# VHH binders against q9x234, part 20

Target 1, 288 residues: q9x234
Amino acid sequence: RTFSEEIKEELVNVPFGSREEVISELLGFIKARGDLDVKSRHIVFSLHSFAASRRLLNLMKYLSKPVSEIIVEKSHNIKKRYIKITAEYSESFMVIEPFFDVALFVSFLRGLFLSGGSMTNPRYHYHLEINLFEEETLALTRKSLKDFFNINAGIIELRNTRKLYIKSIKDILVFLEAIGVQRKLEEIDRIVTERKVIGDVNRTVNFIEANAIRTANSTARQIRAIELIKENMGLENLPEDLRRVALVRLRNKELSLRELGKKLNLTKSQIYSKLKRIIKIAERFGDV

## First folded at step 5 (VHH)

Design m37 (framework vhh_lunsekimig_d3)
Fold by ESMFold2-Fast, scan of step 5:
Structure m37 (fold): chain B 288 residues (1-288), chain A 120 residues (1-120)
Amino acid sequence: as target 1 above (288 residues)
Amino acid sequence: EVQLVESGGGVVQPGGSLRLSCAASGFTFSSYALSWYRQAAGIERELIASITRGGSTNYVDSVKGRFTISRDNSENTMYLQMNSLRAEDTGLYYCATKYTGYRWSPMDYWGQGTLVTVSS
C-alpha cells in the first residue's frame, strides 16, 4: 500500500482544470468509496489513503461544498487506520457523464484510483486494480479505457467485491500517465528496465556458476580416478594414450579440457572421451 | 413527447402490500435506467430503489427485503412491489428515468407522482 500511497501523493498536486473536470474527479471518489445517504443528502467516504483524503478536501474546497465531519478510525477486522469524511450532496451540483470526453474521463479515473485504486510495487508484480461495486459503471469504465487509451482491463468478481484490473505493464504506464503521474512514472519505468536487465544478468551469472560447479566436480572426479588407478594398478598399465592424458591432467589440475587438448595436440572431444575411459577403469578400484 | 405515468397508489393498513406501476412513452425505454423516489412530509425527496438497463437493482436500507423494483421492456413499464408496509412508507412516490447508467447523475424525466398512505 506504501507504493500506492507514493503515487497518490503525487496526484494531490495535479492542477485543477475546468469546473466540469473537478466535478468528474469528485464523481470518481463517490463511485469508488462514497456511501450516499439519499435521505439526509450526505456522502460518506471511507478512505485508506491520507493523500486521497487531502485531494478530496481540496476538491470540496474548490467547489465550495461543506465537509461536515472528519474522523480517523481503526479498521474493525485488521490493524489499519482509515479516514472517514462526511460531505453534503445536492442535485444542485452540475452532474456530468465522464465517459464521452477524454478530459472528463481522465479526471474521473484519477478520482477512482485515489479513492479505490492500488498498484503493486513493480519490483514484485505488475498489477493495478480499482474497486468498483456498481456493475454498469465498471463496464463503462472498462469500455472507455479501451476506446480512449487502448487499455485492456479485466473484471474480477469475488464474493464480497467487484474490481477492474490491469496486468500489462505498458497499459499500467499509460493509465498512470493519463491520470497525471509524472515523477513516479519515470521511477516505475526505470524499475521495469532494471528488472529486464537484472533478469538477463542473473540468467548469465547462474549459467556461468552452474558450468563452473560442473567443471570443478568433473575435474575432481577425473583426478580421483587417476589417483585410484595410480594406487591400485599403476599408471604404466594404462594404454599409452590414456597414460599421457592422466599425467598431463595431474600436472595441470586448473586447466580446461580445451587447454589440456592443446598440450597433447588433441581436441576437447578427444580429451573428454579419454578421461571418461580413465574414470570407467577406476570404477573397479573404488567410488569415483 | 416523453411521458411517465404512475399508478397503483392508495390507502393500505400496516403490514399490507401495494404494487406501483410506471408506464413510459416517447423514448427508448430499454436504454434507460429507472428509479423510484419518495417525498414525505417534512423529509427531503429520497431515492428508494433503482434498476439499471441490465436489471441490477439497488435499494435504500429502510426498504431492503420489503420492496422489489422490476422492469418490463416489452410493455415499457417499471414496477415497485411494496410488501410489509409501515407507517413511515407514507409519501408521494415518483418514477424517474435517466439515459446514463451512472447512479449519481440527475434524472432526465419524472412522473407526476402517486400517493401512498399507510394508516390503520
Scores: ipSAE 0.000, ipTM 0.094, lowest interface PAE 20.4, mean pLDDT 77

Design m38 (framework vhh_lunsekimig_d3)
Fold by ESMFold2-Fast, scan of step 5:
Structure m38 (fold): chain B 288 residues (1-288), chain A 120 residues (1-120)
Amino acid sequence: as target 1 above (288 residues)
Amino acid sequence: EVQLVESGGGVVQPGGSLRLSCAASGFTFSSYALSWYRQAAGIERELIASITRGGSTNYVDSVKGRFTISRDNSENTMYLQMNSLRAEDTGLYYCAAKYTGKRWSPQDYWGQGTLVTVSS
């Protein structure tokens, strides 16, 4: 079952408001997925969501509008099932102005999302889109999202398709809450938080790993330098202070400069300075 | 067939009031949502106020508290009461009767407009 379908299942249970709100929601269904046959005075809905189909039937029942036919079909170009619902056309379906009243607008959005909307699982990508082929309706919907909810929606125009999309997770959450999603919002918040924690952990691990590699490379260089001096000159020919540092480093390859300093009662800065001088001496005998 | 006739426009001083009327004929007035639009010189036509079949109203922020839209279904007339008029309210005011869905006919209906001039 898709993530979109799980959201739509919750929307089926949103209580009906005023008659105008119910008509506005039905208008959303019509604008996204309804085909009107003027000659036979019928509207045909082709829906890919069983939840959306149940909601549509409930809207029609509330409005006392009979459904003449229900068929489950398989798409010609994609091997996916969809449900086809045929209902008698009524002038009352088209009278509402959904863009000027917030209650009518959220009802309209719910219908649009149920019939033509989808959301990507937020575990993978933050993306919500609605298929709308009418340029005017799409433009008005985008403007009303900005005006009522401060949601910034983008428009994608493709071959024979227009889409409204939202990529900001903040805006997606506002949209879903506005149309009546409640329980699913909690799940989305958890996923978003988890993704942020995982991202933060991955960034921290990468930083620690880079520092560990740098430290290991530095330590390896120090040991090579000391070994070159031992082979070519003898450690006994180093100044006493440098010889002590060289011997302790060879015995304690895993320790940090601060830890080595503690063993010799020297500061980190003193150890660093002495190891730097050892490396410089070793450069006479080979690459360090 | 369908006709929308605006009246009540004129010249007023800032702070004055005007009442616009839109008389409709040729369609079932009570079945339509109705709106007032304003067009100023060099600016695209803007929705100012709307009223649904049930009487619910909406206004743009610039006119909220100053303008009141109403309808009288018995007289097939819509009104716009404009109070505390400002110079920025100057423009051609259009009455409209609209279907929100346009996938098929019927079309939106528009009046010819009435001029409102606010000047001192």
Scores: ipSAE 0.000, ipTM 0.122, lowest interface PAE 19.5, mean pLDDT 80

Design m39 (framework vhh_lunsekimig_d3)
Fold by ESMFold2-Fast, scan of step 5:
Structure m39 (fold): chain B 288 residues (1-288), chain A 120 residues (1-120)
Amino acid sequence: as target 1 above (288 residues)
Amino acid sequence: EVQLVESGGGVVQPGGSLRLSCAASGFTFSSYALSWYRQAAGIERELIASITRGGSTNYVDSVKGRFTISRDNSENTMYLQMNSLRAEDTGLYYCAAKYTGHRWSPQDYWGQGTLVTVSS
């Protein structure tokens, strides 16, 4: 059983949202692995993943749209499944715009990943990829990953294949969480932590301290912490000095700690300490 | 078609109980952190209770021990169980959903509010 298949097995259990979200997920399947058989007027899905096959069948069942045929090929103990649906079904899905909002987009991504995606075991390499042949869809998917999630995806083009890939473990974790992975994220986090500890024992103290400083100085982390406090507690419930820092940071996302300090008549060290305290408070409410 | 629809508001006697429901559609409910906000006449909207996607809860001091927030991902619904209600709890109650990925939250969704009146 591959690492990718373990992730896909968890995705089978993601609850169905709206009809539009279900259709968006099916569009992901179609874009990554749906081939038109012109002679029979069917879309054919060629899937190696049993989990992807089960999810596809469940999505079609939810829409009360029966599949036409399921063929299982077994060669040298490797199974491949071909699932056929009428081409008219895919045409009926055209009214859904998978790039319109975040919920439709994450549903689309789930379908893409289930049907055409893979992830290398993080013990060996940080790499997630999705096969996407259609150039326009690939470009829109890459743009939406950046716009919605600040994920930087690369493109590999080779002969008759095109792939989106993500190499940053931080971006991979955002991607997997977005499409509905939960339990497997805990395993990945443990592996990532273990690799960091084993890889540089002699530099551990300096490395941890440098990472803590870099992380605390991260504008994205600071803003996320402030937003978590805002949604879970309210900024008005912060001590006055921390509330002032939080408000100025939210209004001036582009400024350095030194520049923020100038606006509040505080030193860089004072701003850093207050933001670190804000981050600590926010940890009660979620991932920071 | 994103929707958050609150229900369960109404008139209740002091010391009574109400359960508010927030039914969600048009987005992946399980991926969102969820909150209840309250707005009283002439007062700014305030956070009352929140629940993370992992199920961790938090409450403003004035409702601790009296209110309980919960979520049912299978039903795409969030609840607020309100016990030992006081006149001060009167207000419009709003549900909210915020996408809480590891790095960035792109969208917040809000309900239209449901009125809770605590009076004799």
Scores: ipSAE 0.000, ipTM 0.130, lowest interface PAE 18.0, mean pLDDT 80

Design m40 (framework vhh_lunsekimig_d3)
Fold by ESMFold2-Fast, scan of step 5:
Structure m40 (fold): chain B 288 residues (1-288), chain A 120 residues (1-120)
Amino acid sequence: as target 1 above (288 residues)
Amino acid sequence: EVQLVESGGGVVQPGGSLRLSCAASGFTFSSYALSWYRQAAGIERELIASITRGGSTNYVDSVKGRFTISRDNSENTMYLQMNSLRAEDTGLYYCAAKYTGFRWSPQDYWGQGTLVTVSS
């Protein structure tokens, strides 16, 4: 439904790699939304995404870790649902370093994004963010994004949370491809291409508009000059060549200099020169 | 019992050097990522440097090239070598051990802090 949820739906179907990669992805879920109760040997996940919940259950099944409870709850502050999942764990079984190599790191990123990530629809602006509260994990994640993928991530701090964000469309595409997005990458690329085409069209329209304004201002000045001459000395007192140009301009206010030249068998440069002389004469009689 | 004990703080002249040590006991040191935080008067605690279980390092821009973090798993000790010290480096330096694997933040540990003063 949301653009983020559509991306997460695609990630549910990413094939499992090694056992260590699956554990690394689970660690990503834990770091973003997990709460560990060591005394009762369970993890509690509070997820806002149904796709993320299905992926988490698939990870647990692969690791043969039992899920003891699944509850769908409503947030008290807003009318938003979240899914609470309780699962057993073994500390020794789950010990890994997600920053050690690229395969473990991309699995970790997939878990983080599923659990705490979101992306704005690229039609509006380019923005991907991941909620990541723990300062050390955030710092290591940012460094590994730069080291493995040359992705430049920024940090946003809110009152009670921290976020990593990516605003470069190039870096967002690298990130999404790394975690296993394919079909949505094609859609995003089309949107980006469409936005570039619209940008190019807007540039062309702005150029045409600027030229039209210059032409209109120039034409208005020419007409004002001719009217000043008409009122103060009479057009009949202009040299014959200038009088012909003045009369044709007054009768054909919408025509370009080339079109005026065609009516008088003169080049654009010849018409321009004669109109410039007319303006200079008009300066005697007022502000032009 | 779990503890992190910092040492090596003191008073030095600008341009001087100090080496901070953080000795750990009561937990499996080699399983933790380790960090140094700094707290200056009037500002909140800031992450200065970190080192992963595998030895990969990260530094805040203000200390990059001047400070070096390292770890010795056989001695359960982490170090911060501080070179070319500036007045801005003055503060309380805290050692932290954070689990970057499966365990969540309740397994994280902090030292009590050691004071570094850079003055003439």
Scores: ipSAE 0.000, ipTM 0.192, lowest interface PAE 15.4, mean pLDDT 78

Design m41 (framework vhh_lunsekimig_d3)
Fold by ESMFold2-Fast, scan of step 5:
Structure m41 (fold): chain B 288 residues (1-288), chain A 120 residues (1-120)
Amino acid sequence: as target 1 above (288 residues)
Amino acid sequence: EVQLVESGGGVVQPGGSLRLSCAASGFTFSSYALSWYRQAAGIERELIASITRGGSTNYVDSVKGRFTISRDNSENTMYLQMNSLRAEDTGLYYCAAKYTGYRFSPQDYWGQGTLVTVSS
């Protein structure tokens, strides 16, 4: 088994999220390896990964979409097996937009990587790539990697191939964690350490975890709410307890609720409750 | 005082062009991804085109090559240039602003819609 296949084996067991997330992952498969025939109402997938094929079948089952044919064949040009899967087409598969929400985007990336991606064994070279021939999808995926994760991906265009690639080990680790790799990250981190490259896995993982994202979004909302009140009403017109919280939050934007609570001699739950009330007040003045 | 105001809709013949505008106020426009949705009679509202805060664009297959979405952060306005219009492009076009800070946001904003009719 290749190093890429070992990573893909782990991804087969990533839990399904919302219906939209499952459709977004399927869209990744379609964009990387789907041969779509709108007139006959079917999609043909040619996959070189058995793990990817199992994941695709699980996605189709979840969405209650019939699979009409599964064939395992050897490639005429390469001495490798490939799995050909034929499935029902639906216009609804193409309507989802994976580039505007982090959960939809990481699901899309997982589909792309499973169907068209590979990673070189980090003992030899730091290199992750995704085969993506459609120019627009490639460009959008590159920009969303930058927008959501600060990942700097490059593009390689050859006569018969177009690829997105990542060479920075920090960016590769962010990418793999985002799509749901866990156990293989530990192995990669050990190899990286042996090569005297320090992995930032724990910090990166914490940043993109759902709870960390939720906390960051909450903090941003709190700051926006306080600024809106300041500009439209004046903080002096808030009740004394809310004014104290607003001022400390605004002056200490990077502190956790526990740390803010210590400054005000309040519990985390008390701070949270008061910030919720501040957000409610701010709603009349604009975006919170 | 959040507002999205669409303009530029009207009646046009097949093969004609229209430019829709969406003027925003009351929020930090540059922090939002922007989209155009279309709703035809008896059909659910569908995403037609979108542009991220970084300028990356997306289009539904039926409008690719015909429609162009753009944004001007200095004027707090986004546009949809519609060329080679077809009868099936008829509908109410809605401007939407979606916060792209790592999740789908309940603070998403919608315009009131502008009617585009493609007929002789």
Scores: ipSAE 0.000, ipTM 0.103, lowest interface PAE 20.6, mean pLDDT 78

Design m42 (framework vhh_lunsekimig_d3)
Fold by ESMFold2-Fast, scan of step 5:
Structure m42 (fold): chain B 288 residues (1-288), chain A 120 residues (1-120)
Amino acid sequence: as target 1 above (288 residues)
Amino acid sequence: EVQLVESGGGVVQPGGSLRLSCAASGFTFSSYALSWYRQAAGIERELIASITRGGSTNYVDSVKGRFTISRDNSENTMYLQMNSLRAEDTGLYYCAAKYTGYRYSPQDYWGQGTLVTVSS
C-alpha cells in the first residue's frame, strides 16, 4: 500500500462529530473529487483510494443518504483503477461554510485529504499535497490553514491542475493531527526523529573527519613548507627557534602541536605561531 | 496570528472565588498540554496547575483542593477555577501551551498575564 493509503485507512476510524461536521467533511470530498450534477440530483465521486471510498460510504450512511451506484473502473490514460460512487444530491451540502469555525474546517480538511490528498513517505521527502481546482476554495483553505493552525501552504499550478502543498514537517504533523491521524502520526514522528538522530550522528562523524583532514592537511602543509625551505635556502639559515621547530616537526610527523610543544617546552600556541612563520618564509619558494 | 489571551482576573476578598479563562487563536489546543503559571512580587514564575492532552491534572500543593484546571478543546479555551482565595494567591497568572504531539522541535506559547489581587 502507498504511504498515503495507510494514513487514509486510519482516517476511516475517526469518530463522527456533529451533523454539520459530517456535512463539512462531505463538502471536502466534493471539492476535491466530486462532480455535482444539480440537474439530475446526483453527485459522482471518482476516488483513487479504497480507504476514502469506505469513509465516504460511512458519511453517506450517517446522513441517511443512499448511494445509488458503486463501480470500479480503469482510467483510459492511467493504468490505475478508480472507484466511482454515485449518490443523491442534497442542498444541505452547499449550505456549510467550513472556513469560519475550526471544527468545521478540520472536518473539511479531512474530506479534502481523503478525496484528493497525498503524502510522500517521510523517509524520502517531506511533502503533503491536496488537489483543489477551484481558485476561491483553494485561497480560503490556504488562509484558514494559516489562521487556525499557522500552517504555511504553497500553491502549485501545472497545466490545468491546481494544488495546495505543505513541505515543512512541523506543519505536516500539525495538519495530520488536526484531521485525526494518531497511530500513523506517531510512526511519522519516529521516522523524523530517527532521521534527525542519524543526521546528527552523520554531521558529528563528518565534523570529526573534516577536523582530522584539516589537521592532516595542516601537518602536510607544515612539512611541505619545511621541505621547500630545506631545498631552496637550507634549514641552517632559519633563526635558531624556527630551525629547532622545523627539525622536530620533520622527525615527528605524527605528533599533534601539543605533543610537539612538550618536546620543546613550548605551548601549543607558541609552536603554531613558529610554524606559521615557517610557512610564510616558504611562500617565496612555492605554493604551501 | 498565534495568541493566548487570559481574562477573568480582578480584585477579590479573601475566601472569594475567581474563574480565569485562556483562549487560543491561530492554533488549536488539542495538540497541547496546558498550564497556569503564577508570578508573585519578589518571586520567580512558578507552575501552579497543568492539564495533559488526555485530561490528567497536576497541582502545586499550595492550591490543591482549592483550584481546578479544565480544558474545552471545542471552545479552544482553558480555565482555572480558583476557590477559597488567600492573600498569598495574589499575582500575575499566565497561561501556557506546550506542544506534545512530536518532540524534535517543541513549540511553546505564552499569554501576556492577568492580574489577581486578593485583598480586603
Scores: ipSAE 0.000, ipTM 0.193, lowest interface PAE 14.2, mean pLDDT 78

Design m43 (framework vhh_lunsekimig_d3)
Fold by ESMFold2-Fast, scan of step 5:
Structure m43 (fold): chain B 288 residues (1-288), chain A 120 residues (1-120)
Amino acid sequence: as target 1 above (288 residues)
Amino acid sequence: EVQLVESGGGVVQPGGSLRLSCAASGFTFSSYALSWYRQAAGIERELIASITRGGSTNYVDSVKGRFTISRDNSENTMYLQMNSLRAEDTGLYYCAAKYTGYRLSPQDYWGQGTLVTVSS
C-alpha cells in the first residue's frame, strides 16, 4: 500500500461524532471527488482508495442513505483500479457550513483528504496535497486552515485541476492530528527524528494550539449534551461507565480527551466512544 | 424567475461617493456568496469585492479602504459603498451570486450591470 493509503486505513476507524459532523465529512468527499446530479438526486464518487470507499459506505450507513451501485474499474490514464459509488443525496445533506466551526471543519478536512488527498512518504519529501476543483471552496478551506490551525497552505492551479498543498512538516503533522491520525503520527515522528529535523518544540506548540481549539468546540458540545441529560433524566440514570465519563468531563472542562482518559484509565478512543453515546442519548432532549 | 437587479449607478465627481444596490429574487439569497465585478469599455470583467455566506469580505487592492461590500439577507439585497472615487473606477458594475461552501451548483446568477462614471 502507498503511504497515503496507510493513513487512510487509520482514518476509517475514527469514531463518528454528531450527525452534523458526519454530514460535514460527506461534504468533504463530495467536494474532492463527488459529481452531483441534482436532477436525478444522485452523487457519483470515483475513489482510488479502498479505505476511503469503506469510510464513505460507513458514512452512508450512519445517515441511512442507500448506495445504489458499487463498481470496481481500471482507470485508463492511471492504470489503477478505482471504485465508483453511486448514492442518493438529499438537500438535508447540504445545510452544513464547515468553515465556521472547528469540529465541522476537521470532519470536512477528513472527507477531503480521504477522497482527494495524498501524502508523500516523509522519508523522501514533506508534501501533502488535496484536490479541490471549486475555487471558492479551496479559498475558504485555505483560510480556515490558517485561522483555526495556523497552517500555511499553498495553492496549485493547473489547466484542469486545483490543489491545496502543505510543505511544512510541522503543518502536515497538525493537519493529520486534526483529522484523527494517531498511530501513523508516531511513525512520522520517528522518520522525522531519523532525518535530524530541528523544531519538535514548534510542532508540539502547534499541536497543543490545534487540539485546544478542536477540544473547545467538541467539549462545548459534550458539556451541552451532559447538561441536557442532567436536566431531563438525571445523570444517575446513565449506565455506570457513561455516568463516570459525564461526571469527570463536567468537573474538568479544560482537559483534552487524552487527559480525561488518564483520570479514568481509558484511551482517547474509549473516552470519545463513550462521549458519542452520551451525545446520542442527549439528542432526544434537544439540540446538542 | 431568478433576477439580480443593480441600482445606484450614475455620474459623480472625483472624490465623491456612490452606493450600489443589488436586489435578488427567485432564489434563496442567504445560501449564496455574492460579488461585485467591474468592466471597463473593451476590457474583461474584474472581481473587485466579494462577501461569503458567513459575511467574510475580500477586496482587490485598488479598492481596499475605499469600497465596502455588505449584505442584508432579510431584504435579499447586497450593497457596495464606494468612497473616494477615482477616474479609474469608471465602468459597468455587475453583481453576481454563486453557490459556495457546502453545495455544488452549476448555476451562477448575474445582474445586467449599472454604469458608474467618475468625471469632472
Scores: ipSAE 0.000, ipTM 0.102, lowest interface PAE 21.0, mean pLDDT 78

Design m44 (framework vhh_lunsekimig_d3)
Fold by ESMFold2-Fast, scan of step 5:
Structure m44 (fold): chain B 288 residues (1-288), chain A 120 residues (1-120)
Amino acid sequence: as target 1 above (288 residues)
Amino acid sequence: EVQLVESGGGVVQPGGSLRLSCAASGFTFSSYALSWYRQAAGIERELIASITRGGSTNYVDSVKGRFTISRDNSENTMYLQMNSLRAEDTGLYYCAAKYTGYRWTPQDYWGQGTLVTVSS
């Protein structure tokens, strides 16, 4: 099952509140995936989630609204499972205004998410989106997310649908908590924490590796420079102070600059300066 | 709308008792660690008492043994029972909710505060 489906399975067990809250959740299902035929007084829900289908049937049962048809289609290739649920339409489905009341609004959001929402596994991307075709409802939902929860949602328009999306993990967690997700919030937090720890460890390892490479390259570069001078000029032709440093470096390849300096009664800065001069001389004879 | 609403503040004489309540709405109360903070005139807000998701409590030394924090997840309410009140307990008391599991997204919520005055 997908990550979205796992979240939706938890939402199936959210307790029902007031009748108005249940109707508001049903309105969310209607706005995301319902198709209304007013003349025949039917509404068709086309759902790709078994969890969402179970929740919808529970809502209809609570409201004593009959379901007239359930069709399940399966595919073993690139097409996913698909559930079509047909129910009789009632004016009572449309009497709720979820945008000015937080309890009605969170119920509405739960219906929207179950019916037309998805979330990418947070191990890959922080992304939650909801199908919401009606422009006015989309705008009001976006505004209410900002007003009630300080959630910044964006809009995506595609050829076949309109979507609200949330990319901030902070806002995604607020959204999921509001609609009733509990156990999966802890799992998401663990994943986010693990990703951050791994990122911090990788950054630390990269810094240590870069420093080790610079240290190794510095020492290797110094030795290459001395050997180039030895082959092309002869160490005896270096100034006395540089010749002493070159010989000590060559005999003690494993020592730090501070340790080399102690052997010659020089500070780390003094030994570094002399090695830098040796490297500059070697540049005449090749790449150092 | 996410809200934390404090109640129960008032004027009380030294040695008296008050019970503060913090009613939460708009979020999953049981997922949050909860705290009471106190702010006296000219002093920054200080943590007075906290209760974790699992019910473990912590108190600042000045109130330990006198104050008791508790939570009722079924009512979405946190309480602070204050006994043996002293003049130095005077201040604005704020309730706060913090999601301790989300270090990068703490989602902290604060109430507006309720005034407690201990004076004869």
Scores: ipSAE 0.000, ipTM 0.108, lowest interface PAE 21.6, mean pLDDT 77

Design m45 (framework vhh_lunsekimig_d3)
Fold by ESMFold2-Fast, scan of step 5:
Structure m45 (fold): chain B 288 residues (1-288), chain A 120 residues (1-120)
Amino acid sequence: as target 1 above (288 residues)
Amino acid sequence: EVQLVESGGGVVQPGGSLRLSCAASGFTFSSYALSWYRQAAGIERELIASITRGGSTNYVDSVKGRFTISRDNSENTMYLQMNSLRAEDTGLYYCAAKYTGYRWGPQDYWGQGTLVTVSS
């Protein structure tokens, strides 16, 4: 079972609200995956989700709308199934305005997601998308997502398809909770937390490694400078304060500047300044 | 446009009664959980009474037995019947509507507030 289907299975059990909410959810099914045949007075739904199909049948039953045909089709060449549901066309299916009330909009989104939506397993990638062909409905859905939930949805348009998508995990969680996901929401939140911990650990390791490299390079440069002076002029020819620092640095290569300062009763800044002077003197004897 | 309009506030003496009304427009009233909040001077706003879509009620201990929250979905109106009023009941009373089930969802719809003063 796909991750999307597991989410849709949970949505089947969301309690029905008002009649207007149920009609709004049905409108979502129609806008995503309904082929309207006005002449024959029917709407054909072609659904790839068995969960979505069960929910649609429950909505039709609640509204006392007859379903004339249910066909389960599968390809012999691929192990995929889909359900074709035929219901009588009713103008009452189009009465509701789902964009101006949050309860109606949430119901509409649930229908859209069940009928034309999918979500990638968050363990691999943060991506939720909904197929929505009508440009006006897509634009209004995007605007209402922003207005009601502060969700920033993107649009993908190809010759024969239009999709609304959400890539922000925060926005995906808001979306899923709004349409009625509970158990899967907790699972997603857990996965996101695990991924964040792994990411934070990797960032912390990289920061520590970068700092260690910079510190090691600085210390190595200081030691090279002192060794160049030792070989070319002798440490005894350095000023007394610099000689003391050079000797302690050479004898304690692993210590920090603060620790070196403690041995000489000097501040970190004083040690740093004296080591800079030592490096400057060493420049005349070679590359430091 | 979404609106919650409170009415029924006023000045009453201790032991008196008031009924607050909250008239809703611009949204599907029957789909929301409804609440009354109270804001007293220098005190954080507190939830005093709530009613679910199904009619189940909840009250803060200080008003339990004295206040009754109710809803009329046919009139898109919520009520708060306040009996045996005390000086500490003085404050601004706000009605609020929240779509239930949201942990990550939108903010509550709020009224503008109505003032209740209990003084002698």
Scores: ipSAE 0.000, ipTM 0.257, lowest interface PAE 12.5, mean pLDDT 79

